# VH-VL binders against q9gzu0: the designs that were tried, part 46

Target 1, 229 residues: q9gzu0
Amino acid sequence: MGDPNSRKKQALNRLRAQLRKKKESLADQFDFKMYIAFVFKEKKKKSALFEVSEVIPVMTNNYEENILKGVRDSSYSLESSLELLQKDVVQLHAPRYQSMRRDVIGCTQEMDFILWPRNDIEKIVCLLFSRWKESDEPFRPVQAKFEFHHGDYEKQFLHVLSRKDKTGIVVNNPNQSVFLFIDRQHLQTPKNKATIFKLCSICLYLPQEQLTHWAVGTIEDHLRPYMPE
Short names: E, the ipSAE of ESMFold2; O, the ipSAE of OpenDDE; V2, 0.75 times the mean of E and O plus 0.25 times the DockQ between their complexes.

## First folded at step 22 (VH-VL; framework fv_lutikizumab)

Design d5 (at its last look DockQ between E and O 0.46; V2 from the best seeds 0.00; counts 0 for: pae E 2.8 > 2)
Fold by ESMFold2, look of step 22:
Structure d5 (fold): chain C 229 residues (1-229), chain A 124 residues (1-124), chain B 107 residues (1-107)
Amino acid sequence: as target 1 above (229 residues)
Amino acid sequence: EVQLVESGGGVVQPGRSLRLSCSASGFTFSDYHMSWVRQAPGKGLEWVAYISRSGYYIWYPKSVKGRFTISRDNSKNTLFLQMDSLRPEDTGVYFCARTYWDETGTRGYYFDYWGQGTPVTVSS
Amino acid sequence: DIQMTQSPSSLSASVGDRVTITCRASKSISSYLNWYQQTPGKAPKLLIYAASSLQSGVPSRFSGSGSGTDYTFTISSLQPEDIATYYCQQSYSYPWTFGQGTKLQIT
């Protein structure tokens, strides 16, 4: 009789070996610049724009756990998650970013940005640029879309509110290219108690092959729609 | 009415310098990227310099890098090309070209308006 | 550098003919391709950008198509004023490069 625990342990060991085998990353050969824009619904209001202080490429982060947790929490489709596990994916972490507003001078820190409850944000846009490390070439935009619309993350936050889970929250956009790491806080006042969701960090997931598929345009060209003016 | 008018061309000996100017009118000059494109007699077109609207991004092909310097003065609506260490192969007509970038970012760069050009001859 | 090769280098056609010029890039340029017309002694004029988009004020007889490395420029019904040299140009990566040109004459 086959032992079901032994078969499960063998499957886990094979998955871990696959992840270790994919540890080598082309991302270590690139310089990155990343910007985060919170696009407001009001057309005349310019975006809240942030520059990422350091982009950290990782192949061995909690990729397996994040995908499987999303499936368990009903945040991901199982089929889409299985497809991602079969690909050679690079995780690009953005743990710290600085506001690009002229009123915020010299401040580089983890920004506490409230995503919920609020109704004024249309979407989060991440702009990713790369070049070969130590190249004399200008940065070019990576040919991939990194957008997370308000409706998509709000639905996931509302689902979390119906649960008693107190751990940190990870949500992703539909094509699983943008992952938001969220802190759930309970604001307590003398008169009532409210729940808020604050953004801690962002991670971009993409196949390694996309790091060499560039679009055209400069950082200046691509940031201009989001700049105050 | 977009107008681009080049000046400063002429006949020079190899190794000498020339400075080309391009006066712009009929549009907000500081909102547009600019380029220089040249054409040797009876030959095709060659892009030779680019400068972004802010002046921060500048590009050259290898054929002129280190010898040519593009610059702009947005307060005077003027584009410049400083050409040093000129060679006979630099001979041609030099066009000032407005380099368009669609704000959506989906169409790339293209040269939507051109001046009439200024001739440059480099010979002994 | 991305090389742009036009074919043919020259051609003659009659008024009313359909004229086709091809442009091949040495690497994929993702439709960042422009077409210019240059009449003798004059500055170039933009006709088509982004492979297939017609510039404002350009007659509808001009069109462009293609993707990847292979692009086509077409004049659906040749007119006498279309005598010119036609250039393709990629703006995908620097240095931006032009094709060698196609000289069009009317029989």
Scores: ipSAE 0.458, ipTM 0.777, lowest interface PAE 2.8, mean pLDDT 82
Fold by OpenDDE, look of step 22:
Structure d5 (fold): chain C 229 residues (1-229), chain A 124 residues (1-124), chain B 107 residues (1-107)
Amino acid sequence: as target 1 above (229 residues)
Amino acid sequence: EVQLVESGGGVVQPGRSLRLSCSASGFTFSDYHMSWVRQAPGKGLEWVAYISRSGYYIWYPKSVKGRFTISRDNSKNTLFLQMDSLRPEDTGVYFCARTYWDETGTRGYYFDYWGQGTPVTVSS
Amino acid sequence: DIQMTQSPSSLSASVGDRVTITCRASKSISSYLNWYQQTPGKAPKLLIYAASSLQSGVPSRFSGSGSGTDYTFTISSLQPEDIATYYCQQSYSYPWTFGQGTKLQIT
């Protein structure tokens, strides 16, 4: 009789196989919570923390054509896309997020966050929590690191600045776990036209096998470093 | 020195209610999660309830869910356990335990300090 | 629920002996395992947390190891004051659960 862990793993694999046949994602069996923290370079400055209104899981294998279309449209690199398609990766989309700052009037609204031109951000941190659907268990932190450093996305922004024709751009961190959907806007100032990059949405990439890899701790415990005192 | 002192235990009939208190001293109470753990006579330990620092996150095992209520007053450095609809199987010593959580989460939760416990007897 | 199976339920050893207690979880608990000591009539005392970390003030003769589902608690040299019941406890998932305990006696 196989190790209980082995049995669970087998059961999970069977479930995955069944879901694949149904063109469903294992991620559909989970509830998700996501938080986004903008960590500032200034240590004295508290992070800006946002709560994602809804996390939408999408299985990459089910959207191969769409992904390839994105490549054709120059939204994604071919190499990165191929790598992702070869991996059973779940996309976790965060189309909307709200500020958790209680001290700022109006922060309950969907806020667009400007990423550029600004240099005060050190990194973007996304915290992902999940639980089985219909479970009375608490949300658990997913054991995955989702960070996007300022230097990494700035390089990409600068590269795009030279290209006048694209309003929507997608940038990703080096490990391809965090994708930022950016809207390029031109602001007319009295003196000059300024270009800004506004964050529209975030998408996290998670290997399907990691969906059940949980750490311990509550949402509060994990958000504490990013919460205002 | 960290000190936890439970009180409120006693003998009650089935179906009755009892409220336990735990007075904390020697540390910043609001900085720590707290738990209740009980021990039936001659038996092992059973986790009964958890409450986070802020009091926002609370968890119970199925054995007490819907009957027990954990709460805390950080201004008074006091942890509470309201026990309703008591059953004979609830008989035991109830310990309050400081529940540690490291900032990295790598260590998980553990009970680093315990009170001496307060006895609860549920009998007809 | 995660079941914690502790072995043995009881153990007798001589002073100076190496004592080993095992704890098996019904599923992987990712080293979120703690060991407690309880002397008769007293509250439990934390000895080991996170499978292998020694709590401050605890003698070095106590140690823990393990990963996944299997964990071991060891007393390198049993002392008379070590007469107690020992419990493992997982904090990986709710409900947090304890092993049934190991009663340690000195012959």
Scores: ipSAE 0.563, ipTM 0.819, lowest interface PAE 1.1, mean pLDDT 87
ESMFold2 (binder alone), look of step 22: mean pLDDT 93; pTM 0.952

Design d6 (at its last look DockQ between E and O 0.03; V2 from the best seeds 0.00; counts 0 for: pae O 10.6 > 2, placed apart)
Fold by OpenDDE, look of step 22:
Structure d6 (fold): chain C 229 residues (1-229), chain A 124 residues (1-124), chain B 107 residues (1-107)
Amino acid sequence: as target 1 above (229 residues)
Amino acid sequence: EVQLVESGGGVVQPGRSLRLSCSASGFTFSDYHMSWVRQAPGKGLEWVARISRSGYYIYYPKSVKGRFTISRDNSKNTLFLQMDSLRPEDTGVYFCARTYWDETGTRGYYFDYWGQGTPVTVSS
Amino acid sequence: DIQMTQSPSSLSASVGDRVTITCRASKSISSYLNWYQQTPGKAPKLLIYAASSLQSGVPSRFSGSGSGTDYTFTISSLQPEDIATYYCQQSYSYPWTFGQGTKLQIT
């Protein structure tokens, strides 16, 4: 006799429980689209918008043993790992992305984005869309905010800059919803050695229960603020 | 009226191949997952394969994995089961079954309509 | 794999009797259990899905109940046309599995 919403929630919970026992993710029941916008500090400058080639969902809990092994090996903190395991969090990996700018020759290729040294970026915004697999329905915006401000990842870059032994770097926003996989490169210039940080891939962290939390609007509606006029 | 009609059954020697077909009518074929279920003589039912609406997602039990291939042609409303490396234990009646799944998974999967089956005999 | 155990394997009852068949899963299947009827020489027919939902067109004398690992199929008043083998089937996890069946006869 529960309201329709309650029934739906219960059904979803049942599905989630089932998938968990199968060591599967609720995310496996969805198709995803993801876009990445690099928003510049200069308001007149249009954002650089990229489309993710493929979104790969990974359930952290499915790799519990591996995660715990990592903890034992001092690769991860126990506290952070436990938190992730307790929170049915889905990782949505964006290994490659392509520029949506079709007006520029060469922009149709997958490319890495240099994040440092540069100070013209205000923030990175990730837009996630999903639909049920095998559905004819349009993709819907996932009601989650994925933003990574320049100040937050720069601080982390500067911290890592002093450590010469790390080539692959992972940084995350304060709320741990956006993870950037960074490649550190040393370039020899005629004047000096320069260090650059290139974005290689992005991973979004989303609580599994939010996979069905959709906002109103179409992909176009949500991309409009970041699209070139 | 929903109708499923299996064909392609017969007698074959071990190691040979056989291709079963299931012709569907009376419903929008592409809107439903489909499955094969078999029944050995005098025995119970055994699930053999399931294919999603688009054909992208496929599942098998270990007993047939690597030997059987389920496929579908939605333009022809036809389900297929390619059976390779057949064994005597594969002998039985093979049923085509419409497989229902709601978007929320509330009711799980179930076979709401079945064909009459096609007999497969694997013997030397 | 999830094992489905039906009880009894065979059953004889009189017309009008209440008939009960049980199905036990080797682990919880969260009510993802279906019941099928198969008459000799015919294809199986869905009677109950999701443990307790009656399939459209199926007589109300058929019912299902249960949760977790234990499920029950009931015929409230056995009819002559109910002579068949009954199967439970779980769709909780792959591979999907059936019970061994219960052969129902009328005395």
Scores: ipSAE 0.005, ipTM 0.551, lowest interface PAE 10.6, mean pLDDT 85
Fold by ESMFold2, look of step 22:
Structure d6 (fold): chain C 229 residues (1-229), chain A 124 residues (1-124), chain B 107 residues (1-107)
Amino acid sequence: as target 1 above (229 residues)
Amino acid sequence: EVQLVESGGGVVQPGRSLRLSCSASGFTFSDYHMSWVRQAPGKGLEWVARISRSGYYIYYPKSVKGRFTISRDNSKNTLFLQMDSLRPEDTGVYFCARTYWDETGTRGYYFDYWGQGTPVTVSS
Amino acid sequence: DIQMTQSPSSLSASVGDRVTITCRASKSISSYLNWYQQTPGKAPKLLIYAASSLQSGVPSRFSGSGSGTDYTFTISSLQPEDIATYYCQQSYSYPWTFGQGTKLQIT
């Protein structure tokens, strides 16, 4: 009755209720670190790893619209979409990210990344870490999977190629946890016209209750498979 | 063959210090996290300290935090435990344990190889 | 702190018997649960990691299962060399903690 697990749950519930009264999301009580890895199909090729400059948490009033748009576009199932609508969701925006290549560590440089046309990328992996704001504790990985496989976003890019008058493109993975903000560019050559899709930013959708459910391991441990050299 | 050999144990009075060492061989020491685990006479196991492969991430339980210091010298394949302000309840066998982390990140940490231990007795 | 409670504290069984030891965590540990064997006077040896994964070189008569807060360790057919104390240990949250141990005797 006075066990530590029960005390933690009660404290978390009180905090959640208090935040609703003050018009704050639970996410505002955390610091975040996020990394983006572009994993190549060729196993010998090192991942392209990026650190997000600042993770911006936003409580969204339009998460139903984003989810339902995916259903209307036939990108994912209605059942999966309804399950997400029944949960409080926080948006974690990653508007800028910089290379973690070993020879550029400490260099602050924003980079666009071309996603299409190419076929050498297997998936995009986002690694999300958090801690209580102003805590001295190390960041811990949030217990959630953020992957966007090449086939899933290429399918959506091919669909949107039929639309001519778009200013920007947003695509999402089947689990509706990763959203890619895409810039569409046209390159003309003397004989051909080509379209390029560049990644501008990423947004992660995370149920608010997951913010206090950490996995194990340090940032160092989790980044090691993706580190250059 | 993985080998972990502890040394530096002994009998000391309360309030004094001891420094334990663990010599590692048969594996690339700098690729592995390391831990100390102790066992009081006739009792169970208690985790005492953990240090990451680089030495940057270090953790202790409250029972020893502030009194014990784990460290490592990767160039000499050696793990250390500096034990200050020793108490009678610190008495036990101290094991050096290799702490494994699966590259996939899905299996957590576990102690896959252990030394044979070095006894520490804190008594007046 | 996450408390790990093993049951039973001790048991006796005959060669060939099926032996089951349970380990209960005070909080969910998401299958970050390991099992160790300790022969009297010797260092512990890892048998099972991540609740159900068998360590290399460990006989297949040993197995683990469970999730959340409830975990089990099974020896399908007890052998004479299995006389030991068995410990569960969580690596989900610091401080990492062990169960109190289960002493296994053969008679």
Scores: ipSAE 0.406, ipTM 0.743, lowest interface PAE 2.9, mean pLDDT 82
ESMFold2 (binder alone), look of step 22: mean pLDDT 94; pTM 0.955

## First folded at step 23 (VH-VL)

Design e1 (framework fv_lutikizumab; at its last look DockQ between E and O 0.52; V2 from the best seeds 0.00; counts 0 for: pae E 3.2 > 2)
Fold by ESMFold2, look of step 23:
Structure e1 (fold): chain C 229 residues (1-229), chain A 124 residues (1-124), chain B 107 residues (1-107)
Amino acid sequence: as target 1 above (229 residues)
Amino acid sequence: EVQLVESGGGVVQPGRSLRLSCSASGFTFSDYHMSWVRQAPGKGLEWVAYISRSGYYIYYPKSVKGRFTISRDNSKNTLFLQMDSLRPEDTGVYFCARTYWDETTGRGYYFDYWGQGTPVTVSS
Amino acid sequence: DIQMTQSPSSLSASVGDRVTITCRASQSISSYLNWYQQTPGKAPKLLIYAASSLQSGVPSRFSGSGSGTDYTFTISSLQPEDIATYYCQQSYSYPWTFGQGTKLQIT
């Protein structure tokens, strides 16, 4: 008989083959929960923490039209979207969220978070949890890092300022695990006009193989460092 | 100075119930997850229940699910195990265990402090 | 459920010997593996967590290693007070499970 790792890989490969034959994604076999923390540079300031209302999985091989529709219907960079389509990955889109701050009364909102010009954010952290559909088991953290540090996205924003693109942009962190869909807006005030970069959606990228590779810990345990006061 | 003291064990007939208690001292009880672990006479260890610090997350193995209920009272620094429909195979020593999670590293859960155990015997 | 298999089930060694106990998981547990020591009639004591991290106050003669499905526990120089039963335990997936134990005796 084969070792446990080989048997697990063989089972996953069979599932992938069946899903491809049926034109279904592996991600469609999972439930997801995602949380987004905007971590502030000031050590004593608690994160702005959000729960994603619906995690929308997209597979590159079967969902190319859906990604391109998103580019056409919003100000996303076509070049960055095409790069995403060329990878054997699952994409998990998070366009809407709800604040988890206890002192704020709110509902589910379209993502509308100004990332630039501002300098108070250290990084964006996404916490992703999954389980098999039809399972009554608890959600488990996916074994992957989803962080996007301020310096990494700011340098990309500054580069974009030298280009006159009529569509939005997509930027990614160095690990290529977090993609930010950015709307470039020009605000005109009585005194000045200014350009802002506003986050419209976050997409998490992970290899298909990682969908069943979990770390440990509950949602409660993993959220605790980011919980607002 | 972490101390965990179990009580409520005894001899009981099959089908009856017992309620175990674990009194905690020497640490902030509400900051820690807790578990029950049992050991049949002359046998190995078996995890039988977990409860998170908030009480929101609770897990059991199939061998006791539906029969055992773990709970906690953080105002009294006390952990409980309600054991219903007891069977002879539930016989053993029941340990209260502090279940540690390191928030900074996420290196998993482990039982860093244990009580001395309370014996439970299920026989006619 | 993840089965944890320890080898050997019992072991006799002399003071000063190097002792090695193995623990195999039925599937990968990504180093979420703990080792406990239990002297007769007493509660277990944590020695090693996360496969290789030594718990505070535990003598440095104890160590752990391994990854995936295969893990080892080593006593570099056996002492008389090390007479106990040793258990591995995975915390990767519920139900959390222990190995069957390795009883260590001194000849």
Scores: ipSAE 0.416, ipTM 0.739, lowest interface PAE 3.2, mean pLDDT 83
Fold by OpenDDE, look of step 23:
Structure e1 (fold): chain C 229 residues (1-229), chain A 124 residues (1-124), chain B 107 residues (1-107)
Amino acid sequence: as target 1 above (229 residues)
Amino acid sequence: EVQLVESGGGVVQPGRSLRLSCSASGFTFSDYHMSWVRQAPGKGLEWVAYISRSGYYIYYPKSVKGRFTISRDNSKNTLFLQMDSLRPEDTGVYFCARTYWDETTGRGYYFDYWGQGTPVTVSS
Amino acid sequence: DIQMTQSPSSLSASVGDRVTITCRASQSISSYLNWYQQTPGKAPKLLIYAASSLQSGVPSRFSGSGSGTDYTFTISSLQPEDIATYYCQQSYSYPWTFGQGTKLQIT
């Protein structure tokens, strides 16, 4: 009798195949929790932690188009892009996020986060947790790295500053795992016109095979480094 | 010095309830997860309950789920185990254990400090 | 549930001997394994965590190794104070489970 892990893997593969035929995502079989941490450059400054209200899994063919666009824009290499195109990827959309203040129960405030102009952020970190639907098991951390460094998205912001044609922009990290949906706003100040980039939503790209790759630990354990004291 | 002192054990009849307490000292109680582990007479160890630092995350094995309730009062440095619908198989020594999460390595949980235990006997 | 099979159930050795205890998980537990010592009438004590990390204050004669499903606990030179029951415990998934224990005696 095969290794229990092997059997689970086989069962998962069968499920994936069935879901593909039905044009469904394997991700639909999971519940998700997601948190967003804005890590500051100043070590003494606590991260700003947000909880995503709802995670929406989506399977789309638009992934290929986005990758090719990125290649054309020289945002990432063709070789890396080809590798990603060969993977079965799910999109995990985070349309809204709320400030997480655990010091006061119920004091979550939905707010937009300004990403630019500012230079105090080191990186954006997304923490993804999942479990099988209708399972009594706890949420488990997904073993995937979702980080977007300030230098990487700033470069893209600066590039777009010269373009007047779009109010909404999408930027992505080099490994194409984190996509930020940004609202560009022009503010008239008494001294000058200023442009700001506000984060509206986030989308994570995850290979479907990674959906069952879990680490150990509770949500609390993984959030602790980002939680205010 | 880290100290954990269990209390509340005793002899009860099947179907009755018992409440255990664990008093913690020598460390910041609210910074640590806590667990209950029990040991039947002459038998091995069995994990009974887990509660996170904040008390928000709680887990039980199937053997006690629905009957036992773990809770904590961080202001009083006290861990609790409410045991309802007790059965003879629940008989044993109950230990409170500080449960550590290794943040450095991410290598999971371990029980780094244990109390001396409190005995619970369920018999007709 | 993950089952932990510990071997042997009992062991007798002489002072100074090398002692080895094994623990096998029913599935891979990715080194999320801890070893505890329990002397008669006392609470368990943590010796090894994360399969091979020695707990602070624990003598260096104690060690752990292994990966996947198979793990080993070793006492390099058995001392009289080491008379106890030893337990492995997995923390990979809930419910956390222990091995049945190994009772160690000195001849």
Scores: ipSAE 0.498, ipTM 0.784, lowest interface PAE 1.0, mean pLDDT 86
ESMFold2 (binder alone), look of step 23: mean pLDDT 93; pTM 0.952

